Miniprotein binders against Uncharacterized protein slr1840. Designs and how they scored, part 14

Target 1, 371 residues: Uncharacterized protein slr1840, of Synechocystis sp. (p73408)
Amino acid sequence: MRQILIAPDSFKGTLSAGEVCQIALDVLAPEFDCVAHPLADGGEGTLEAIANNLDGQWQTVRVQGPLPDQTVDACYLWLPQEETAVIEMARASGLPLVPVGEHNPEIATSYGTGELITHAARRGAKQIQLAIGGSATNDAGLGLLMALGWQFLDSQGQSVGWGGQALGKVAEIIPPVLNAFPQVTVLCDVTNPFYGANGAAQVYAPQKGADPAMVQRLDQGLRHFARVVREFDGFEINFPRAGAAGGMGGGVAWALETKIESGFTAIAKLTQLEQAMAGCDLVITGEGCFDHQSPQGKVVGGVLELAKKINKPAIIVAGQCQLSQTVLPNVLKIFSLVGPDMPLEKALQHPQTALKKRLVQVKQYLIQSQN
Short names: E, the ipSAE of ESMFold2; O, the ipSAE of OpenDDE; V2, 0.75 times the mean of E and O plus 0.25 times the DockQ between their complexes.

## First folded at step 3 (miniprotein)

Design c2 (from h3c_up with W14E L21K; at its last look DockQ between E and O 0.01; V2 from the best seeds 0.00; counts 0 for: pae O 19.2 > 1.5, pTM O .638 < .8, SAP 72.403 > 70, placed apart)
Fold by OpenDDE base, look of step 3:
Structure c2 (fold): chain B 371 residues (1-371), chain A 82 residues (1-82)
Amino acid sequence: as target 1 above (371 residues)
Amino acid sequence: DLEEQIRELLRKSEELIKQYKELTEQGRHDEAQIVLFEFELLIAELRYLALELGNEEIYQLAEELLKYMKEIVKMLEKQLSD
């Protein structure tokens, strides 16, 4: 065993996936031939993880922010070889861009994300990967679609405006002529429907600054919009994942005739994770916390499932491990950053040192396993 | 039940405050900032639920907590720039 794939997630709040890879390379080389393959789930760090795997160019665009009076400098990743743009909606329409106390999903708009998509299309994108985590919005992507040339009119033939407040006013839909528009893939890990008890408004609007009355108005708006869409072209927008990013998953899937994929799956395809893993003898993966949810759709779970599928052994390096090794038959060993020699407090204060220490133990284990 | 929702938000808020304190004591300022952001969201939700219930006391408490958090975030940003 000489070739190792290093395919971690970020250790949320401590180390990026790229930093984890670099530390692993520093420790395991030259004794092992290591390939860095930083991963993400379509959330924070997605662009950086892709940029570390593929030859990419950062594009900075001044766009509409989430608030009507706000402009932001948003960046996306251009992949010239793949003719692909990777866009995080959070860079234009994200919750962190809204000042504390100004969170309002009735007002917040996704228009700036549509401007990024437009910029990418003009740049020559054939494919767009759209990560939709961390949204400030519950506008079903109306702002985004308006930036692409869609018109949503009220009963008086006037534009409905921006934000979740616009949804209940939509009476007429006028689509643009999108000739040779790039194929958009929406990256989303949530399964929420468009509306109802588990819908976008009821589940996520409170986190975006909605009161219960606002949640009810937003949910009614989503229901109304779903009816108008059904009347327009027969599309049923109330499907699993449609509720992602305040209904943007549904709105974009409908309007652009796109698929919604898991963030991990899309990133794994884009970065050719399976091919990279097939060329290696072992995969090392990890995240900040390995728990019972890690196998169910997180980066570590996805890596382990893929490793199992192609019959590759795996090692997990996690901040904390709550799972018994017996639950994961293709896992050779789990290394926790936290241990008797590294209290949680110290591991959290010195994550690089803690990781390095465990990777030294991984190296020793691997050397011993070859003898 | 709005009252039950408020109780749950308060519970979550207490947990986040504890995490923030622990992270700050550990010098984990980046992680503490993430926790603060989550806390801001909970306070916003709490404020709105309080408005729906007509509970002015909880609303005012949420407003005060929000102001306090804004100050903490500014202090943290300053420390990171330093």
Scores: ipSAE 0.000, ipTM 0.167, lowest interface PAE 19.2, mean pLDDT 86
Fold by ESMFold2, look of step 3:
Structure c2 (fold): chain B 371 residues (1-371), chain A 82 residues (1-82)
Amino acid sequence: as target 1 above (371 residues)
Amino acid sequence: DLEEQIRELLRKSEELIKQYKELTEQGRHDEAQIVLFEFELLIAELRYLALELGNEEIYQLAEELLKYMKEIVKMLEKQLSD
C-alpha cells in the first residue's frame, strides 16, 4: 500500500477535485507516494480536472452569451499534444451566466458555444470534447450550428433567429457543404429524449426559467424541428440522450454525425485513468454529495468499477455516507466527512478542515495496515 | 460600419481562396483544412450580416462564393488523385 492514486470528484459546492487531491497529498505524504488524478463527469470541474492531468493551454475568447445582448469571456482548454479542445458549453451558454429574473430558454442561444468550437478549429483542433451540462438553452443546438455555418430559414426565407422560439419556425435547413468542421464528441450522461413527457422541455426547461405555457411551446418547437430534420434527411432525432442541454445532444448528433459519450468514460480515457490506476497499489476516491437523497455519483461509481476490473483495492471518502447502503466488494473502508465529530453544517462551513480530518484517519488506517 | 465590415469579409474571402489553392498545391493539407473552415465561417458571418440588413444581394453573393469554393475543392482533389 505504498503508492496511492487519488482520483476524486469535486465535493460539489465546497471543494474542487483538484483541492481534494492537494489536501490528500499534503496529509498522506511523505509516508505514501500519492498520484493526483482529479476527475469529473462532464459537468462542474471538467476542464479543471483535465488541466490537472494533461499539459493544456487555457484559451479565453469573447463570445456570444446566452442572452442575445450579452457577450462573455469564455475559456476552454487546448490540448496541443492530443490535437483536442475540451469545451464546457456552460462557460458560453450556461445558466450561471444569466442573471436571476432573466432566465428564458425561448431566447437563450448556444451560439457562443459554437464560437468556442470555431476558435478551437482555428487553433488546429481535430477533435472537440464538448461537455454540455448546465445550459441555459432549449434551442436544440441551433445557435451552435449557425456558428458552424448552418442556416435555418423560416417559410419566408428569413433567418429563424436564436433561442427555443426559433425551433417552431424552421422550414428550410441549409447545411455547410465543405465538410471542414472538426470532429465533435458530446459528453453527457442524461438519457432524456428530444421531446415528449421525458424530453428536454418538459423535464429541464422549468429550471431554466420556463413557465408551463413556455414549456409547452418549447416542446412543440422541438417536435416541429424533429419533423423538419426527418423530412430533410430521414434522421430520427428523438432518441435517448438527444434531449440533453435543451436538445443539444440531438442537434449535434444529427448535424455533425457525432456520438454522445458518458462524461466520466470520456474523461477517464482522455486522462488515462486506467494506466494511472494500474501503476498504483490502492485508489482513494470520493465525492461531496452532502444531500442524503442523491444517488452515488458517476465518478465514484466509475472509479470503483475500474478498480474492481483491474483488481485494485479502494477507499472512499465522501461528504455524507449514503454509499454505506451499497455492498462494494473492492472497497476496504468508507470515510464520511459528516459524523458525530463533524456535523453536516460544520462540514459545509469548513470543508477543507472536515476533509483533512478524515484524510488523517485514512492515513492512520493505512499505516496500521502496513504494520 | 456594417458596409465596411462586409467589404472586409469579401476581401478576406478572396485571400482564403488563394490560400487554399496554394496550401493544397504544396501538399499542406492540414493547413488547407483550417482555411476551408475559416472560409465557411466567413460565409456564415456574411449571410448573418446580410439577413440583419435585409440585403438579399449580399446573401446571394455569399452563396455564390461558397459554391465557387466548393467547385475549387472538387477540382483540386481530382487533380491530386490524378
Scores: ipSAE 0.457, ipTM 0.788, lowest interface PAE 2.1, mean pLDDT 88
ESMFold2 (binder alone), look of step 3: mean pLDDT 82; pTM 0.758

Design c3 (from h3c_up with W14E L21K A44S L61K K70L; at its last look DockQ between E and O 0.01; V2 from the best seeds 0.00; counts 0 for: pae O 10.0 > 1.5, pTM O .786 < .8, placed apart)
Fold by ESMFold2, look of step 3:
Structure c3 (fold): chain B 371 residues (1-371), chain A 82 residues (1-82)
Amino acid sequence: as target 1 above (371 residues)
Amino acid sequence: DLEEQIRELLRKSEELIKQYKELTEQGRHDEAQIVLFEFELLISELRYLALELGNEEIYQKAEELLKYMLEIVKMLEKQLSD
C-alpha cells in the first residue's frame, strides 16, 4: 500500500481543503507517496479547491452587484485547457455583498453574474460551471439573461427592469437568435420547485430580506413568469430544483437548455477524481463536522461511494463522527479529531495541531498494517 | 451621453460584422464565434437604449443589422457544408 489519495472537504471554519492536504502530505511523507486532491461541494471554497487541482487563471472583473447602484470586483476561475470557466454566483450577486439592512430580493439583480459569463465567453470559454449558492436575488435569472442578450418587455413595450419585482411585468420575451453563448451547467443541491408552497420565494426569500407580503408578491411574480414562458415556447419551468437561487435554476435551464447538477458531482468530474483515485492504493478523506448532529457531508459521502465503486480502501478523518453513520465495507478506520486527548474547544482553537496528531496515528496504523 | 453611446455601438456593430466575415473566411472559427457573441450583446444593448430614448429609427437599425448578420452566418455555413 504505497500511494495515498488525500481527498478531503474543508474543515469549515478551521482549515481549507488545501490546508488539510498539505498537513497530510507533511505527516505521511516520505513513507507514503501522497497525492493532494482537495474537494468542495459547490459552496464556499469551490473555486479554491479547483484551483489547487488544475492550472487555472483567476479573472477579476468589475461587474454589477446585487443592488442596482452597486458595483463589485468579482472573480471566477478560467481553465484554459478545459475551455471552462467556473463561476460562483455569490461573488457577483450574493447575499453577503448586500449591506446590513438593505436586503431586498424585489430589487436585487443577477445581472453581474451574467456579466461574469460574458467575460468568460469573450475569454474563449465554451463551458460554464455555475455555482448558485448564497444568492441575494429572486429574479429567476432575468438579470443574468439580460446580460446574455435576452429582452423582457412589459405590455407597453418597455424593459421590465431588474429584480424580483420585474417578473410580474413580463409580457414579451425576445431571445438572442445567433446562439453564440457558452453552454452552462448549474451546480446546486436543493430540490425546491420554481413557485408555490415549497418554491423559491416562500422558502428562501425571507432569509434574503422579504417580509410575508413581499414573499407573496415574489411568488406571484414567479407564477406569472412561468405562465409567460409556457405561452412562449411550451416549457414547464416549475420542476424540482428550478427554485434554486431565487428561480435561477429554472430560468437558466429554460433559456440556455442546461441541466442542474450536484456540486460534488461536477467538481469530481472536472478535477478527474475517479482517475486520480484509480491510480492510488488508498483514499483518505475527511471533513470538519464538529457538531455531531450534522449529517455526513456531500464530499465525504461522494468520495466513499466512489471508493466503494472502484474497490479502493478508505480512511476517514473528521472533527467528530456519529456512531449511527453507515460504515461502508471499504472503510478501514475512522479517526476523530475530537477525543479524550483533544477536547472540542482545543481542537477548534488549534485545528492544525489536532489534525496533525490524528494523521500521525493514521501513519502509524498504516505502517503497522504493512507487516 | 446616451446619444454618443448609441453612435459608438452602431460603429462597433458594423465593425464586428466585418471582423466576423474575415475570421470565418480565414478558418478562425473560435475567434469568429467570440465576435458573433459580442455582436449579439451589442445589438441587445442598442435595442434597450433605443427603447429608453423612444428612438424607433435606432431600434429598426439594430434589427436591420441583426438580420444582415444572420444572412451572413447562414451564407457562410452553407459554403462550409458544400
Scores: ipSAE 0.610, ipTM 0.875, lowest interface PAE 1.5, mean pLDDT 89
Fold by OpenDDE base, look of step 3:
Structure c3 (fold): chain B 371 residues (1-371), chain A 82 residues (1-82)
Amino acid sequence: as target 1 above (371 residues)
Amino acid sequence: DLEEQIRELLRKSEELIKQYKELTEQGRHDEAQIVLFEFELLISELRYLALELGNEEIYQKAEELLKYMLEIVKMLEKQLSD
C-alpha cells in the first residue's frame, strides 16, 4: 500500500477540503505517495474544491445582486479544458449578500445568476454546473431566466418584474430565440416539490425572511406559475427537487430542459474521482461533523460507496466519532479528531493541530499494517 | 431495468435500517454511523431513480424511510445523552 487518495469534505466552519488535503500531504509524505482530491457537496467551498482538483480560472463579473438596487462582484470558475463553467448562485443571489433586516423573498431576484450564466456562455462554456444552495430568492428562477432572454408578462402584456411577487402575475411566457445554449446541470440535494406543504415557500421562505402571510402568497404564486407553465407546454413543474432554491430547481429544469443532480455526484464526475481512486491503494476521507447531527456528509458517504464499489479500502477521519469497529468491510479504521487527548473545545479552537495529530496516528497505523 | 434497481435499493435500505438498530443496541456506534451514511446514499439514489421513472409512490417510500431513520437517530441520541 503506497498510493493514497485523500478525498475529504470540508470541515464546516474550521478547515476547507483543500486545507485538509494539504495537512494530510504534509504528514503522510514522503513515506506514502498521496494524491489530494478535495471534494464538496455543491454547497459552500464547491468552487474552491474544484479549483484545487482542476486547472481552473476564476472569473469575476459585476452582476445584479439579490436586491433590486444592489450590484455585486461575483466569481465563478472557468475550466478551459473541459469547456465548463461552475457557478454558485449564492455568489450573485445568495442570502449572505442581503443585509440584515432586508431579507425579502418577494423582492429578491435571481437575475444576477442569469448574468453569470450568460457571461460563461459568451466565454465559450459548453457545460455549466450550477450550484443553487444558499439562495435569498423564491422567484422560481424568473430573474435568472429573464437575464437569459425569457419574458414573463402579466395580463396587460407588461413584464411581471422581479422576485417571488412576480410569480402570481405571470399570464404569458415568451421564450428566447436560443440557437445554441450551454448544457446546464443543476446541483441540488434538496427533494422538496415546487409548491405545497413541503414546497419551496412553506419550507424555505421563512429562513429567507418571509412571515406566514408572505409564505402563503409565495406558495400561491408558485402554484399559479406551475399552472401557467402546464398550459404553456404541458410540463409538470411540481416534481421532487423542483422546490430547490425557492423554485429555481423547477424553473431552470423546465426552461433549460436540464437535469438536477446531487452536488457530490456532479463534482465526483467533473473531478474524475472514480479514476483517481482506481489508481490508488487506499482512500482517506473525512468530514468535520462535530455535532451528533446525523452525519449529513454526502461526500464521505459518496466516497465510501464508491470505494466499496471498486473494492478499495478506506480510512475515515471525522470530527467527533465515537465510532469503534466499522461494519463496512472496506473501512479499515475510523479516527476521531476529538478524543481523550483532544477535547472538543480544543479541537474547535485548533482544528489544524487536531487533524495533524490524528493524521500522525493514521500514518503510524498504516506503517504498522505494512509490517 | 430501473424498476429492478429501485426494488434492490429499497431492500438494501431496509436492511441497513435493521443493521443500524442492531449495531446501536450493541453499543457499536461507530459502525452504526457508517451504516447511516450508506443508508443516506441509498435513499438519495432511490429518490433519483424514482424521479427518473416518475414513480411518486417509490419517492414517497424513500422519504418515509429517511424520516424513519432520522427518528431512530434522534431517539438513540436522546438515549446517549441521558
Scores: ipSAE 0.006, ipTM 0.327, lowest interface PAE 10.0, mean pLDDT 87
ESMFold2 (binder alone), look of step 3: mean pLDDT 81; pTM 0.745

Design d2 (from t13d with L22D E41L; at its last look DockQ between E and O 0.01; V2 from the best seeds 0.00; counts 0 for: pae O 17.9 > 1.5, pTM E .777 < .8, placed apart)
Fold by OpenDDE base, look of step 3:
Structure d2 (fold): chain B 371 residues (1-371), chain A 82 residues (1-82)
Amino acid sequence: as target 1 above (371 residues)
Amino acid sequence: DSQKDLQRIAEELQYLLEIARDIIERDGNYDQAQEVLNKALQLIQEARDLANKHNDQDLIEQVNKLLRELFRLILQVWEKLN
C-alpha cells in the first residue's frame, strides 16, 4: 500500500488546511495509506494547523487591543511537550480588530502582543513562535516591548506613549532585566527593511489607514528610532525583514535577540514535516492559487522544495493553477479545482465538492500509475 | 456576539477590498494589492465559518458576494504579475 503525505496550505477563503486533509483522507482511503499534515505560512490558520499536528492547549487571555481604549480576548497555542507557545500577534494587535474608519497606525499599539508573550513566559514557555502577520501597527514593537518592561522615554524623561507616533519621541531606552526569558522566534515572510522607500511605513502603513502625510511621519519616526537604537548599543535595525509588521520584526529582533524565520520553515520544523515526508512515497500539497511566486517561500513552494531535496514525487491540487507542470520537475501532475467542469463561481460556493471531485481524479490517476 | 463578529469581519473585508481596488487603480502597485488581498483571504474563511454556523442565508450570501469580489481582484492582480 502506497503511503501518501497530505501536506496542504489553506485554500484561503474556502477551506482550512485541516479540512483539505480530511477530504483527502476520505477520498483516498482505503486504497492508499494517507497521513494528514496540515501546514500554514505563519499567517491565518497557523495555530489551527499546528494544533492539528501536535498536542496543544488553547490559552485565552484578555489583553490590550490595537486601540488604546480596546481590550480583546486573544488566544494562543501552548505545546506542553515542546514547552513552546505559538502566538499570532493578529489575535491581539491585528488589523481586523480595528473597526472600519478607526485604522490609525500612529496610535495602534502592539502592547497586547507583549501581554500574550508575558503570559506564555509565565506558563513556562522555553520557546515562543511569534507570527507577526496581519498587524494594525507601525510601532516597531514598542508596545510589545513596553509590556515586557522596556521603557522608552522622551527628552523630558516621560514615557513616549503608544503607537507609531511614539517612535520619533524616543530619547532614552531603559531595558528590563529579563532573567531566563523564553527564546523568541519571529515568523516573517517579508524582506522589507525598517525604513525608506521599501520600509515598513512606505509599503504597509497605507493599508493600515495611513495617508501620505502619515506615512512620511511614520517613516521619519522609524528613522529616528533606528538612530536612537544605534546610539544605545550599536545595533543596526535597518536590515531585511526588520520592516515586518510595521517594524516589529526589527524591534523584537533587536530587543530580544531573536531569529527571524519564514513561517513555513518554522512550522515545518515544529511539526517535523521532513520526517513525516521521508516516511511517505508521495506528497500531495495544495493551496487556493498556485502561481510563479508559490515556489518562493509559500507553503506549496516549501513543500515542493523539500520533496525535491529528499527525492519524493509530488502532486499539486490548487484552486487555480496556470503554471505548466514542466516548471517543477518533481511534480507528477497539477490538478486545478477550477476547470470546464467546475466554474470558478461554483468552486467558490462549493469548495468541498470541488476539492472532492479533483481528489477523485487524483485517486484515479494514482491507481492507473500503479498498473 | 457571533453576529457582531461576522458584521465586523464583513466590514473589514469590504474595507480591505476597497484598499486593494484603490491601490490597483491609483498606484498600479499589484504587489501591494496582493498583500492586502492576502489579508482579505484570511478574513473570508472566518466569515464563511461564522455565516455557516448561523445558517443565515442572507449572511451567507453577503459573504459569498465578498468572496466573489475578492477572487475577482486576486485574478486581476495575478494576471498582471504573471
Scores: ipSAE 0.000, ipTM 0.158, lowest interface PAE 17.9, mean pLDDT 87
Fold by ESMFold2, look of step 3:
Structure d2 (fold): chain B 371 residues (1-371), chain A 82 residues (1-82)
Amino acid sequence: as target 1 above (371 residues)
Amino acid sequence: DSQKDLQRIAEELQYLLEIARDIIERDGNYDQAQEVLNKALQLIQEARDLANKHNDQDLIEQVNKLLRELFRLILQVWEKLN
């Protein structure tokens, strides 16, 4: 009997990775023995994908939200067997938590994300997988570090306070005397440096509510903070990926000596994707790239690279497929949800139907290849 | 045992800080207060060693608060004496 690994990304805007797996299991069984392995890239759906693969316990914590007068109930995933917590900063410090018209990276704080890390440490976590996508902040992780016991003082010896506006005020850095927090790995796929033309403020602060004058102030704050860090202990904070999440990548790398890793790589390791794939004869992966001009996503690309490495054939199921410019090793066939029998508008409106129709075709293809 | 030892340090730090504050408030004797604060400083390395072996974050945060008070008071005393 043929064992098939179903290892998709979400079809963003339509179906979660778990829903894609469920539909595939329903269609391909009982003729094929399928193993569901939903994946994510460190963005939306990351905790859910991991929870589908591992015995995790959701932890809900009342923490500081992105706005100073806001508290939120934020959850993270506790994995007791792995002694690992998986935390999405966006659940405590994310842009979706900020009410319409109140987006302001000069005041938004990452403090609540630090509170989640503290809670996980009390729970017994030895490792933190920290996904930093979707932040509301441009504070370089100052809020997070303050929650962990760091102090950032102005020239008058007073706390610089919350937000991106605080960065330019920092004159003195006081780390905690005692620090026994878990090892933190930052999940990050952007390569932007800390400041400058391609830095956190210039590239990402506008979508967080910054007008051009605010962008300039935020970028200058990041430059000033980088200077203070260099004076403090010689660390050069303006490196690739440091600008992620409003400078969080740089701030935590400096202060917590963190590893920065791609979201797919970290999730694949944590969920033991290679071992799962080695136990199967074929991999079905996919994503909802309904924009015809979009490049192949990191999940599909990562699954295909692994499949090539361990010599496993693959089938791709995607919303619309970008075939003409893609290198596709070990790919047997590509199925697009959109086609003559399923126009784009209908596929977007009825994604379960579109996916099921294509998976029936995958099943027929696989049965024919056995005979 | 490591948790009991770190808790002992927290209790001793609290006691020494109370004594130093009392000396300053009642006697204004900054030299004597400095002597007490120097005894509290000697506990810092032991606290670091114990914290590195332990994961009681609530107790570590409590000790860090006491140590911040210790450094503030030390600076106050130093400023007064110089």
Scores: ipSAE 0.013, ipTM 0.512, lowest interface PAE 8.4, mean pLDDT 86
ESMFold2 (binder alone), look of step 3: mean pLDDT 78; pTM 0.693

Design u2a (from t2u2 with D22M; at its last look DockQ between E and O 0.18; V2 from the best seeds 0.00; counts 0 for: pae E 23.3 > 1.5, pTM O .739 < .8, other shape alone 2.738 > 2.5, placed apart)
Fold by ESMFold2, look of step 3:
Structure u2a (fold): chain B 371 residues (1-371), chain A 82 residues (1-82)
Amino acid sequence: as target 1 above (371 residues)
Amino acid sequence: DSQKDLQRIALELYKLLEQARMIIERDGNYDQAQLVLDFAESLIDYARRLANLHNDQDLIELVNKLLDYLQRLIEQVREKLN
């Protein structure tokens, strides 16, 4: 019997990666032996995808929210067998936690994310996978580092406080007395540097509520902080990917001496995707791309590259998807949820039905190809 | 637009490798240099994938030269850390 790996991203706004897998298992069994391997790219849905693959324990912690007067209940995933915690910054310090009229990266803090890290360390974590997408902040991780015991002082010897506004005030850096935190890996696919025309403030602060004048102040603050870091220990913080999450990528790389990895790569390693794929004859992957002009997503792209590397054929199931500029020969067929028998509006209203219909067609295609 | 983005990524890769070299030569901070080189490694892998996807032979050759430079710096750091 043909063994099939079901390794999709979520269909954003309609179906989780786990739901896509369950529908595929229901449709393709008993004719095919299927293995569910839901995925994510380090953004929303990452903890859920990992929890579907590994025995994890959800941990809920009341922490500082992005606004100074705000507390939130934030969850992370504890993986005791792997001695690893998986933390999404956005659950403590993310834009969704801030009402639209209150978005302000000059005041938003990453302190709550640091509190999640300390909780995980006390839980026994030796490794932390830190997904930094969706942040409300432009503080270079100052809040996070303060929660870990770092002090950032102005020229008068007083704390600079929280938020992006604090960056330009930093005159002295005092590391914590005890610096025995778990090894942190930052999950990031953004290549933006710390500051400058393509930096954190210029590119991303507007989406977080910054007007043009605030963008300039935030960029100036990041430049100043970079100079202070260089004076402190010689670290060159203005490198590609350092600008991720309002400078968090650079801040934690500097202070915690950690790696930045792509979200897909880190999740694929943690969930042992390559080993799972090696045990199959075929891979089905997909994403909820309902915009016909959208480029291929990171999960689908990563699955297809791995499938090509280890010589496995693939099928794609997507909402609607423009074929990438490069044709991959290991892709047998692409099935679109939207088509003449399933208009866009109907597929959005009944996403499970639309997916089931296409998976039945996938099943028939596979049965016919056995001959 | 995508070709200009690849060109910018390649330039940033070169700057990053130059920063790592200066950290090695000026400061002797091999742990910091290793962090920068790890980031460069991830970015070069991404740039190579993107250059292949767009079939841009000039950028493929540039990325290959940057990979050679990266490997030389990695070896220099390995010698000092051992």
Scores: ipSAE 0.000, ipTM 0.102, lowest interface PAE 23.3, mean pLDDT 83
Fold by OpenDDE base, look of step 3:
Structure u2a (fold): chain B 371 residues (1-371), chain A 82 residues (1-82)
Amino acid sequence: as target 1 above (371 residues)
Amino acid sequence: DSQKDLQRIALELYKLLEQARMIIERDGNYDQAQLVLDFAESLIDYARRLANLHNDQDLIELVNKLLDYLQRLIEQVREKLN
């Protein structure tokens, strides 16, 4: 066993997936040939993880921010070999871009995300990976589509404007004259429908600054828009995942005929994780689940499933992992960052040291297993 | 927290199945129903992974039984779509 794939998630709030890989390389080399393969789930750090795996070029574009009077410098990743752009909507239309006290999903627009897509298309993108987490918006992607040349008109033939408030005013839809857009894949892990009790507005608008009355208005707007879309071309926009990013999942899927995939799956495909893993003898994966609220890693789970599928042994290095080895026969061993020799507080304060310590133990374990 | 996640996933799976049924019955849109079912299957796989991360063998067994049941339901719906 000489070739090891290092395929971790980020340790949320402490180490990037790239940093984890670098520490692993530093510890395990030269005794083992290691390949770094940092992963992400389509959330924060996705662009950085991809940039570490592929020859990517950062593109900075000045675009419309989430608020009407706001402009932002947004970055996306251009992959020239793959002719692919990876775009995080949060860089243009994200919640963190909205000043404290100004969160308003009735006025927040996704227009800037559409400008990023347009820029990528002009750059020669054949494919766009669109991560839609962390949105400030509940506009069903209306702003994004407007930036791509879609027109949404009210009963008087005027543009409905921007934001969630515009949805209930849509009476007429005019598609762009030129429909030659790159293939867009939406990265999404939520299953919320477009509207209703589990819809975009009811579930996510409150965290975007909506009060109960605003939530009701936004939900009615989504319902209205869904009806108009159905009348326009017969499409049923109220499907699972359509509610992602305030309805953007549905709006983009409808207008651009896109696929919605899990973030991990899309990243794994883009970075050719399976091929990389097939070339190695062992995979080491891990995540920084230091709190019980960290959803046990879509990344770690995905890596383990893939490893099982292609009969590769795996090692897990996690912050706190109570995995039963009996359930995952391909898992050789689990190493927890937190232990008697490393209290949680210390691991949080010194994540690099904690990880290095465990990786030294992994190295020792691997050397012993070869003998 | 993992238990809550599993419960949430189970609820989402039931909702997805119901949505698939509604799409079939109301709209006759088999392609969209297939997409919903594909997602449901992916969610089952995710739930199995989550369950396997638990140390509670009884819980794992219970969750796996539930997921097997849901998988069978998905397959039954798919058969009706073919």
Scores: ipSAE 0.000, ipTM 0.221, lowest interface PAE 13.9, mean pLDDT 86
ESMFold2 (binder alone), look of step 3: mean pLDDT 80; pTM 0.725

